# VH-VL binders against Translin-1 (tsn1), part 8

Target 1, 220 residues: Translin-1 (tsn1), of Schizosaccharomyces pombe (q9p7v3)
Amino acid sequence: MNKSIFIQLQDQIDKEHSIREKLTAEVDLLDEKLRVLQLLLANCEQNLENQEEILEALEIIKSKTRGLAELASNFPYYKYNGVWDRSIQKVVYLYLLASWTGRLDKSLRPTYSLLSLSEVGQILQVPVFPEESTFHLSIEQYLHAVLSLCSELARQSVNSVISGNYHIPFEALNTIQKVHSSFQVLSLKNDSLRRHFDGLKYDLKRSEDVVYDLRIHKLV

## First folded at step 4 (VH-VL)

Design u19 (from t3 with heavy chain S52W N57D S105E, light chain S31Y; framework fv_tezepelumab)
Fold by ESMFold2-Fast, scan of step 4:
Structure u19 (fold): chain C 220 residues (1-220), chain A 123 residues (1-123), chain B 108 residues (1-108)
Amino acid sequence: as target 1 above (220 residues)
Amino acid sequence: QMQLVESGGGVVQPGRSLRLSCAASGFTFSSYAMHWVRQAPGKGLEWVAVIWYDGSDKHYADSVKGRFTITRDNSKNTLNLQMNSLRAEDTAVYYCAREGYDFWEGYYYFDYWGQGTMVTVSS
Amino acid sequence: SYVLTQPPSVSVAPGQTARITCGGNNIGSKYVHWYQQKPGQAPVLVVYYDSDRPSWIPERFSGSNSGNTATLTISRGEAGDEADYYCQVWDSSSDHVVFGGGTKLTVL
């Protein structure tokens, strides 16, 4: 009798381990492509030869994200979502960055604008605000991605100045200021989001310094 | 295997200059912010300077601002620290350290450190 | 300027739990990172972002950060845990990295 109970527990442990291993393998493949796209987007100012590579990487990431969603749909969402949560945050971030910089092909979305959570879901063909607990893009994933975008925009403002593009630092500051103001009215109940948001004041300061320096030197 | 190897340390007179280098291998150097951290003999850790992944931003501790210059060469996977107007209080082991950021999470923490190079400023 | 305060030393018996504190004004609003340094060696990251752990660090190491105190907890202490431990934050107001003074951990 006692032996039967422990055999059943071991079978369940093995099954759950197998599921996590399978999901982790898919996440690892996605992460590899995310690293490639991140590098391509880091040096995009005056580097138009990377456009085709960027579009190809975005499409591969979209495809792998849908593949992960399909696999994950076979298992309890809340039990396994920790396996892919950070990687999906990075997917959202890279699409926000590609859109903001005007890199998305055949898009009618204006350059220097933020995609909404619903728009990202439409592009990736992944549910948002589902009727039931299934694989979806969460509000928390989107908010983390927006904060990561602000950090990257602050960094890229310096590169755009070096390249003679004085409009980008202005647009970056405008975006970061709007994000900062919007987050201050949110009641964040997630400690990770609150701490990530605390870092935003640094990105705001960096962006302000770039624009102020340009104005002092009469370049804006 | 990831490696960070510092060089350029030695004994130098007050008021002179010294250039430290850090050779990186085993990771995509151009994707990471890099730091210099020092430790005086028998004392604690003291942050010196940071340079972002593309060289676009740099910050310095107040004790070295105006005297030290941090640079990097991403084509050679090399981080440098030019130290001018050296003082006795600059005597320390100097570590180069990789910021553990993958663009996303990093706000100044160090996931990998070199072995350090000793700088002695004798009067 | 921002200051982090650590006790100079902490002692723990083998198999018992060691707790190393890091005090700072409103430190709970900042991310705290922890490093282990053994004599003659470079520091090693043991906890980052308050409570996250690198894959090569044992589960016995954990962290917390709330109010004015962050804590590094080392469960089931071992002789190999003897080292100096440093807490670290980034201070946005000064734009500087700040280290605590270090705590020497001794295991009986």
Scores: ipSAE 0.011, ipTM 0.477, lowest interface PAE 8.9, mean pLDDT 84

Design u20 (from t3 with heavy chain S31D S105E, light chain S92D; framework fv_tezepelumab)
Fold by ESMFold2-Fast, scan of step 4:
Structure u20 (fold): chain C 220 residues (1-220), chain A 123 residues (1-123), chain B 108 residues (1-108)
Amino acid sequence: as target 1 above (220 residues)
Amino acid sequence: QMQLVESGGGVVQPGRSLRLSCAASGFTFSDYAMHWVRQAPGKGLEWVAVISYDGSNKHYADSVKGRFTITRDNSKNTLNLQMNSLRAEDTAVYYCAREGYDFWEGYYYFDYWGQGTMVTVSS
Amino acid sequence: SYVLTQPPSVSVAPGQTARITCGGNNIGSKSVHWYQQKPGQAPVLVVYYDSDRPSWIPERFSGSNSGNTATLTISRGEAGDEADYYCQVWDDSSDHVVFGGGTKLTVL
């Protein structure tokens, strides 16, 4: 091999490394805020007074997601998508959870329903559906987020009963059942997504058990 | 208490078949994807196959595709591995493993393992 | 296929910190899980999703994952930590579970 070729290859390696480090740094900042919001939303049925903190965290996450999107748009999407894929799944998931529980705005009005992929894109001001490999929210990211929401709703159903809220388990079961039915008609080509979907049966069963227990004890 | 018990291992000649079974108890078997992982004497862990909770999806390592078949019977809480056209390279301890649950990233780690069953392919 | 590279052996003095690396192309974008295997025994999950621990695993075990290297860290090493350690990922591109070659930890 020509020595000049080795120098060119080293330059390409250095450039790619620099890009990954820059993207990773931005993702780390986003992840820090995602952890904060996740903790705030974990006990939202027991703590309604943290609403202002939740709204601030949502806005910060939205801002940082847009910043990441702007940075990432300068580089090949499919080459670097792996750096932010999981963090963006978490962004979508937390917005779905905040909407479902009524924490997206000052009204404290739960939707008990799913934001669509397009609605999430509009809220975050990020494109949906690829346009020439530009940064966008993918269908796979959204579907992973929906499945994560179902797991969290099943978990919160148990916690809501402990805190004396007997309405949440019914809404959670309704949501999980609808998601399960919807996934049944999808022809999933992504094996990671298919495996994640396999866990939905567990969430459905947990949710059903909570509702069954409530009815047998005449609590609802 | 959770339990996974493998059986069916033994000594077989090259080209023959062997069926391994894994009996599960202490958890709702039908809620979990199940895996087979093997380990040749003195070597590392090698993934063999996976089957989804309802048996509808299966994946195999390239080294066993077309020779091994993973199945499950949820009514009996049993996982099976049918091994055909056995080769010396298939000699290993075979572990039954349960895929763990984590809502953030999916289900790709093994939170519980059986004790393993030895398969020796020799004359 | 995706490959995970581990050093074949690592030694640590009692009470010192052991670090076991797991190298993989852009492994920081994947979730890494770690297993401990003692002679004649089945593997045991010690760290999952990069840094989480099962409740029955001592807090001396921790993990990290960034760039091309994931690391299992065992602080205050003791004789009971002697074992083979394996890292593991799910490779979305091949739909395969991938294990590292294993690292034998010796506590001197």
Scores: ipSAE 0.012, ipTM 0.513, lowest interface PAE 8.4, mean pLDDT 85

Design u21 (from t3 with heavy chain N57D, light chain S31D S93D; framework fv_tezepelumab)
Fold by ESMFold2-Fast, scan of step 4:
Structure u21 (fold): chain C 220 residues (1-220), chain A 123 residues (1-123), chain B 108 residues (1-108)
Amino acid sequence: as target 1 above (220 residues)
Amino acid sequence: QMQLVESGGGVVQPGRSLRLSCAASGFTFSSYAMHWVRQAPGKGLEWVAVISYDGSDKHYADSVKGRFTITRDNSKNTLNLQMNSLRAEDTAVYYCAREGYDFWSGYYYFDYWGQGTMVTVSS
Amino acid sequence: SYVLTQPPSVSVAPGQTARITCGGNNIGSKDVHWYQQKPGQAPVLVVYYDSDRPSWIPERFSGSNSGNTATLTISRGEAGDEADYYCQVWDSDSDHVVFGGGTKLTVL
């Protein structure tokens, strides 16, 4: 056995580990800010008390996402995208949620509507549909984010009724129904996404049950 | 304090039947899909069957289709596996497992497992 | 049916990093979960959805998944890490849960 071949292989292993550590450090910094924004957006009702904090968090997340994109563009996309894929799904999700709740200051969409993948790309200043070696927002990341939004809207519907807000459940149901109908026509080829989509039917049922209860009790 | 307790295992001759049960406590059983996973002595994990939270959807491994039936009783917090036409190759420890849910990704991982019950098919 | 391939055994010296691979066609498009099983015990979830870790699992455990290979990484190996490790995915084409064959980790 030639020992020098194994020393070279160890160098390659160490190099790849170093790259993953560097990317992971950037992702960890992004994740810290994502947790902060998630807490600020925990209530779908428009509340201006924390609006400046939300806008600040969105801008920081945008900046950190662009910084990650710049770093990641130095390395093969499909070899390292697993390091940031989930965090970028969360970035997209939080921007969708901020826009849907009317908290995103420069959104061109009305409150209670869904940003498209292209619109999210424009807001974040990150490519959409580029070639494989370029950092980009993927269709799969966007669709995961949309499904996470539906789960959050179903959860918020229950909470909004408890707090006496009967409008949010109707807007949430409308959004979840539209997403469910749109997903039905898709031919999904990603098992992670198909598994996430399987949960949507339960979010839809939960949302329907909330609205049904409001109607039967004459609260709407 | 979550618990999954399997029972019904034992020694049975080829061609016979056996019924396994899993008693769940400490969580809202009716909200979770449940799985059976088995492990032959000295071998790896092999998935057997799944049942949805409300019992409306079921899926089976090809090796057990037509012989095994997964059922649940949400009023009694119980998962069952009816095993018919048993073969020597069905000899294994059978685990009851709860399907976890992750907000960001959905389902299809096992966040809690029972201790298992041994099924031995021998002549 | 979908197949996950793991090496049957991996050895690591105390304090060194162990890497357990899980190979599968386009496994990067699937979410990979990892279980630890010690002799005579039920499996325990150690990593889920490629890289997430349950609160009861130490930070020495991490995961990655891209292309055709997912990897479970155990840093600063300890005697208590000696166990069989299984990777797992859900295959939507068959509606089946698929486990790898398992890797026995020995801490020498």
Scores: ipSAE 0.029, ipTM 0.581, lowest interface PAE 5.9, mean pLDDT 86

Design u24 (from t3 with heavy chain S105E, light chain S31D D52E; framework fv_tezepelumab)
Fold by ESMFold2-Fast, scan of step 4:
Structure u24 (fold): chain C 220 residues (1-220), chain A 123 residues (1-123), chain B 108 residues (1-108)
Amino acid sequence: as target 1 above (220 residues)
Amino acid sequence: QMQLVESGGGVVQPGRSLRLSCAASGFTFSSYAMHWVRQAPGKGLEWVAVISYDGSNKHYADSVKGRFTITRDNSKNTLNLQMNSLRAEDTAVYYCAREGYDFWEGYYYFDYWGQGTMVTVSS
Amino acid sequence: SYVLTQPPSVSVAPGQTARITCGGNNIGSKDVHWYQQKPGQAPVLVVYYDSERPSWIPERFSGSNSGNTATLTISRGEAGDEADYYCQVWDSSSDHVVFGGGTKLTVL
């Protein structure tokens, strides 16, 4: 019955819990803004409706991500990254989607291009080096975001055909094929990432089917 | 908005067979992987089997592999579980569950569950 | 044979915060999902992908996952929160879904 040791352990548990609560509160605020941007990007068809709202939402998300990074940098990254990991994956994904659709800045970025991890880090103004113990974007977060992009592109390809846009399915297929080929040479050691990658073959098939239908009807 | 309704449960003797069905409505059934999860009386949840959206991939818990077969009919929005060589330890409520698929991560959580159907294996 | 460990029971006073843990080797590298089950009812998803919340679940429910422990947090506990709570992961090495043993939450 060493009461001193247990009092010290309880104090540490309380401190760690307080840190997780603070981080969770900040993540919840970020998540609210991510939901708004996701709805604005629901159609990848190139139009200028909502363009100002999209740019505003991206800037707010960048600001909120930077705020989270500042708070999180006071604590061990690998101990607490689980609190923000999924939300930051979604931040990366939405920036990849906004860039791919030409929504960030059409004069500075080619439409239908995939941003690198380093480029996303530059845009968000957060570090991307795995060796840092402070807040940074991870390779795993980026890879999850790329896979999520492929799923969204396959989904929007079906919708774009319904609305009479035949260019989007072609570009989506090209992107998904390149991602699929790149992932096949990777040795994935993360359970979540391996599982997410297993879904890519279905996105590829869905995208192929859309383009095949367009070609058989001479629309591409 | 969506519904999953299980049927086919009942009392059966050890060594016999039983077929469970799950009728899905309110969503595009053919777009989702489907699972069976069971719960013995007073015990926790135990995963049984999964079938991919197109039926091409299937996985089973070790305790049921070789005895149970999961199938689906996308034209009728139905999921089935054929249970052969039933044992007393298979006694449980069997739930039909939809695998959550969002644009974000993908698979392997259950966003919607049926109400369950009771299977009792006893003599 | 991946195993998830939950305490069998947790109690909380009304209005206070309940925390339910889910232990697993390197669970922080896996996606953790949480289900609520009330007596005689089917399970209901309350948290998915560590910290995401379905639109039908109140903000009082949150989650975290790091290292060897995932945690479901229920703030401002209510009598209606009394239920069994289960954590769940996918183990890609075995292609199996794994559930924790469940935690009975009692609101005093």
Scores: ipSAE 0.006, ipTM 0.483, lowest interface PAE 9.6, mean pLDDT 84

Design u26 (from t3 with heavy chain S31D A33Y; framework fv_tezepelumab)
Fold by ESMFold2-Fast, scan of step 4:
Structure u26 (fold): chain C 220 residues (1-220), chain A 123 residues (1-123), chain B 108 residues (1-108)
Amino acid sequence: as target 1 above (220 residues)
Amino acid sequence: QMQLVESGGGVVQPGRSLRLSCAASGFTFSDYYMHWVRQAPGKGLEWVAVISYDGSNKHYADSVKGRFTITRDNSKNTLNLQMNSLRAEDTAVYYCAREGYDFWSGYYYFDYWGQGTMVTVSS
Amino acid sequence: SYVLTQPPSVSVAPGQTARITCGGNNIGSKSVHWYQQKPGQAPVLVVYYDSDRPSWIPERFSGSNSGNTATLTISRGEAGDEADYYCQVWDSSSDHVVFGGGTKLTVL
């Protein structure tokens, strides 16, 4: 047929659609587990009973992430990474949050500290940095996750004061300030990341205001 | 409660200037990226410009670059659009829009819009 | 520059499901937002980030985004759903907001 080229193109489109559907199905399964962990960590500061559930959820997320990595390794990374990018950002964020709140193995990092990209990669048992266009944790995913952590820490600062905990706001402010200073040194090329970093000023200001209010009311 | 009110629209001749303003109330204006979006009579939505929360970053549609200037005054909760060298093609309703926040990826959407102000460029 | 393609018009019978498409190269890797605009009124956000919905928007509105096509789905169509619908993305390559040309939904 004189339209055989277009028939071949349609076959290629169908094949790519099938691949995206398979990847999306795995991402959806991961997202279900991420929602569970998000809920557990939102209530963490007042619920000691949740510790075992949190550890179980983290292990499930690690397993699901490795499964996604294995499936994704069969396809071109740069063509399909958009399918899992946001979900992997959430994986990194939740591990950072669990570590900062002291819910991970104490041997890795003390409470109120930030896991590095390499440490997250070691925990999840997935590569970091591109080397052969294989599935890996990207610098951009890590940086987005760090910025998301700062937003959550600012939120927790407000809530901890309401619950009578005046220590958390100081630790949150310290972390947010360090992140802000570190990002100032970076030359960000990604538009989404630059916009997310611009948002960090809201979190920094919110955190500063909480600490300021504690000092002027003599709750320090 | 939360409001965006545009003003400054009117009828102007080609080549002249016009300044639009958007008064914000009911939210912390200095916390949000703000946009201008226009719509020619009977046509679709066309993005015009964006300004960051502190005014340090700005981007413009190619059709208005070099002619329009977006500014903001956080002390007055006001967004402005200075329109120079106006053309017939700039005739449109101009909307002030607030960019919503998403902390997962930094991509944003327009969660609140003003009612719009009509700019007509004709002789 | 990035381009979003929408059908100019879509018709739906009352109580039936309307589907409005938004075509773009690899749009599945982008976040798509949808706006409803009634005559003489400002646009209203109905779906954001592909499938999320503001709390004040009915559950009849939903969205999906995969490959080269994003879709806004309106279940149990009502006369009050008659409006123009626009899809929108942020194109990180150009630092620009891109809108689709709009789709007029008629309920008849």
Scores: ipSAE 0.019, ipTM 0.566, lowest interface PAE 7.1, mean pLDDT 85

Design u27 (from t3 with heavy chain V50F S52W N57D H59Y; framework fv_tezepelumab)
Fold by ESMFold2-Fast, scan of step 4:
Parts: sequence; C-alpha cells; structure tokens
Structure u27 (fold): chain C 220 residues (1-220), chain A 123 residues (1-123), chain B 108 residues (1-108)
Amino acid sequence: as target 1 above (220 residues)
Amino acid sequence: QMQLVESGGGVVQPGRSLRLSCAASGFTFSSYAMHWVRQAPGKGLEWVAFIWYDGSDKYYADSVKGRFTITRDNSKNTLNLQMNSLRAEDTAVYYCAREGYDFWSGYYYFDYWGQGTMVTVSS
Amino acid sequence: SYVLTQPPSVSVAPGQTARITCGGNNIGSKSVHWYQQKPGQAPVLVVYYDSDRPSWIPERFSGSNSGNTATLTISRGEAGDEADYYCQVWDSSSDHVVFGGGTKLTVL
C-alpha cells in the first residue's frame, strides 16, 4: 500500500474532526441558552418581568438555531446530525412548552395544544422534511420533543396541585391522552423513538393519578 | 438513601430451581421498572429480564425464556426472579437494577444497581 | 440479533484522554448508555442517553453517538478510572437490552 493513501485518510480524519469541533462549539452555545429557557419555563410565573426574559431567550435560541443550520448546511447531514440532533429536539420541545403554557408571546394565554412540526419550522425558519439531505427539522426530532413535553406536563401537574392550580392537571391529561392515541397509529422504525413512546405509559399513569385524586376530593 | 439488596443466591445442582429476591428501599419502588442483569465469573454483563412498574409487561433474554420468571410485589418493595431448570451456563453474579427515568429520551438504562448475589450451578 | 462491539482494552497515561468505542449497525438511531465496573463491585452508570451524565459523575466523562459508532470519552485520566467499561442499548426489534463485551481501561 502506498503511504500517500494513508496520508490522505489522515487528512480526511483531521478534516472531519475539525468540522465536528466547529459544530460542537455552536451546539454548546445553543445548549447554554436552552438551559436558561428551561429554567425560566420551569417556574411557570405569568408576570411581565419573566415574560420579557422568556421572549428574549426564545429569540436568542431562534437566532442560534439559524446559525447552526447555516453552518451545518455546508456538510453532509447524516454524517454530522448526531452533533446537534438532541439539542434541536430540545429547541422544539421548549417552543412546544412555551406555546402550551402561554409564554410564546405577550398574550400570556396558554394554548394547551401542540404546535405542528410545520409551525415550529416556520417559527424557527428551518426546513421540515426536505427531499435533499440538508439541515432540517426531522419527524423524529419533533416526536421526541412531543414525548418530552408529555413528561414535563405530568411533572407540572403534580406541582400545580401543590400550588393550588387544579385545572392544569386536566389539560395535561387531555394532551397526554391525545399524544398516546396518536402514537398508536404510527409505525415507528427508530429504536430510540419507540422506547421513548413506551415510556409515555409512565407519564400517562402519573397524570391519571393526579386527576383521580382531584376528582375524589371534589366528590367529598 | 437508595438501596437494592439481593438475596437467595447459592450453590445448586443442574436441573434444580432457585429464587432470587431484591429488597428495595429509599425510593418509590412502585414507580420504577426493574431489571435483572447477570455476570459470569470473568465475563461481561448479560441482561436477563425486565418488569414494568406495575407488573403488566415483562421481557426475557432468549437464553432464559421459558425457564425464568420475573415478578414484583409493590406492597413489599420486592423484586423476584424464579429460576427453573438451571444449567451450568447460568452460573453468575445476579444484579438487581433500577430502570432510570429520563424525561428527554425514555428509559432502559440502569441508574442504580444492587451489590449482586452469586449463583453457582454445579454438579 | 443485535451486537455491540468494544475493543477489549485501552490504555491511557495519567492526565491524558481515553476514548472507548462501541460499534453497532446504525447505533446512532439508538440511545447508548455507559457503565463503569471496578473489580469486585457492581456497575455504576457514568453516561446515559448518549451524552448525559448523572449528577454524581465528574464532567470529564462525556459521550457521543453517531452513525455506527458511540464513544465514551474520559478526559484527564486518573488511576481511579481503571475499570471495565460497558456500553448498552435497547433493541426494539427484539425487546432486549444489549451490552457490549466490555473494555478494560488501564491508566499507566
């Protein structure tokens, strides 16, 4: 074997490593802002002060997602998508949560419903399901985000009862039930996604238990 | 403090039965799926069996299917593994493991393990 | 049946970075978890769902998963890191948990 062949292989390895490092740096910056937004949304405070911080965080996340998309579009999607896949799932999830809880805009009115994949793509100005292998929001990323939302809604149901808010558990259960029913008609070909869906049964049970306890108290 | 304590291991002859138990404390046992994982002396980890938090669903490794039965008693915070028709190749340390909860991605990873109990199948 | 392939051993000098690979067909579509096992002890979760860490695990442990290879990275290697490391996935086609064969890490 010619030594130049191994030199070319090493050059390719170095190039790929350099690309991965550049993508990872952009993802790390995005992840920092995702952590900030998640903390703001976890406190579920509906005041103007918190709302301005949330709107700022959403805009920064949108901007950084666009920057990542621009950088990533220069490289093969399926070779490097693992670098940003989980972070983009988190972007989608946080926009779904902000919409559901009423924090996506200044109206402060909860939707108690899901943004579609297309709607999230429009908000982020990122393609959805393109024919070419370019940077896009995938069906799998959206479905993971929806399942993560259900877990968060089940958690918030417990917390809302503690704080004296008794309507959130009913809206959460309704959302989780609709997601559960919708997933049952899908043929899932991704192992991670199918297992994430299997976990939805835990969130459904937890949510049902909260509502059951509330109904018993109302009957007394 | 969270604890998983296995018991019931010992030396047993081929073709016989043995029942392993795992006592859980320090967490809400009824909220977690549980697993058994084994390790033959000097060998790697091998998954054995799974049971959902409410006992409604169970999975088994092909090597033990039809011979082993996983059960749980949520009122007593215990997980059990009934091992029938034991073979020399079942000789291993058996670990009780809790399935972790991750709101981002689902399940089927083990965030806490017991210390293990040794099962030796010999003639 | 799904198979995970790990190198049997990896050596690292103190303070240097160790990389332990876990190979599997289309493993990037699965979630990979990593366990550390010291002699005579039960396994300990060090990385879960590709890249997340339990709060009790130091930040020098990290993971990645893409294509056909997942990697556990241990930065600033210490003598206390000597152990066997196992990767693990759940295979939905068989409803089975699958472990890699394990990699012995030596710090010398």
Scores: ipSAE 0.013, ipTM 0.544, lowest interface PAE 7.5, mean pLDDT 85

Design u29 (framework fv_tezepelumab)
Fold by ESMFold2-Fast, scan of step 4:
Structure u29 (fold): chain C 220 residues (1-220), chain A 121 residues (1-121), chain B 108 residues (1-108)
Amino acid sequence: as target 1 above (220 residues)
Amino acid sequence: QMQLVESGGGVVQPGRSLRLSCAASGFTFSSYAMHWVRQAPGKGLEWVAVISYDGSNKHYADSVKGRFTITRDNSKNTLNLQMNSLRAEDTAVYYCAREYDFWSGYYFDYWGQGTMVTVSS
Amino acid sequence: SYVLTQPPSVSVAPGQTARITCGGNNIGSKSVHWYQQKPGQAPVLVVYYDSDRPSWIPERFSGSNSGNTATLTISRGEAGDEADYYCQVWDSSSDHVVFGGGTKLTVL
């Protein structure tokens, strides 16, 4: 056996491990801020006074995401994208949620609609279309984020009813129905995305049940 | 250093009540959903209950629904499980566990050491 | 009620690859997580989201999930790998966490 070749292979293994650990450290820092923002956005219609904290968290997440993008651009995208893929899905999801609920800016105006992948890329100042294999927001990350949004909207519909807000459940159902219909025309060639989409029918059912209960009790 | 420490286990007679507590440290407790998972002697893991980060949403396994109540006190970093109308089948080690990822299906990245509950006549 | 099925036991020789299966109806559409539990100890997460691994878990641990079967693979088996292994999913239809029955891994 050639000892020199094995020494070179060990050096390469060590370098790849070092790169993964460095990327993981940045992802962990991003994840910490993602948990904070997620908490602030849950049931946010009852707490308008936390808007400044939400704006600060959004800006920090944008900054951390760009820092991760700059670090990751030094390494092969498809070899290491698994390290940050889920966290970037969460970044996109939280920006979609902030926009839908009206917390993305100082106007406090809910959109009750989806930011496009292009719009998210513009806001985060991160590439959307991979001109070459560099750090970018993928179609798969965006679609996972949209599905995650539907799950959260179904969950928040229950809380909105408890607080006496009957408008949110209808807007949530409308959004989930549109997402469900849109996914039905897509030819999904990603197994993870297909599995996530299979869960959407339960979010739709949950949202329908909330609206159904409101109508049966003549609250809307 | 993240840590979850359960307490309150013991021997109780059928039909009685017991309250379990879980003390959390080393992380922002109020940012995480928390679960109780149990394991009967020599048996597998069985999920018991979940409570959302703010305490507004709770779900229970069918075997304990109506008898157990999960609560939390974010000011004290504590998770609680009030167990009423205990049965022999509730005999198990009870673990508290921290949920990671609320939207993509639950998994547990940190577990407590467990506390033993024995329901015996 | 959703059910996960695991073999009660699996044996592997030292240095060989162990494979522990987790069967469930259309389990490939769900995210599967795996826990290792040694006697008298709390479970430890070893694989999450089908194939991801915590940084403190050796690269010998890997996972896959497709169709009706998810698999935990432990390469270069060691005596220290002897434990019970549990698969876990979240069943969105019931809002319940579901565990498999567990598999006892023996290295010998």
Scores: ipSAE 0.006, ipTM 0.487, lowest interface PAE 10.7, mean pLDDT 85

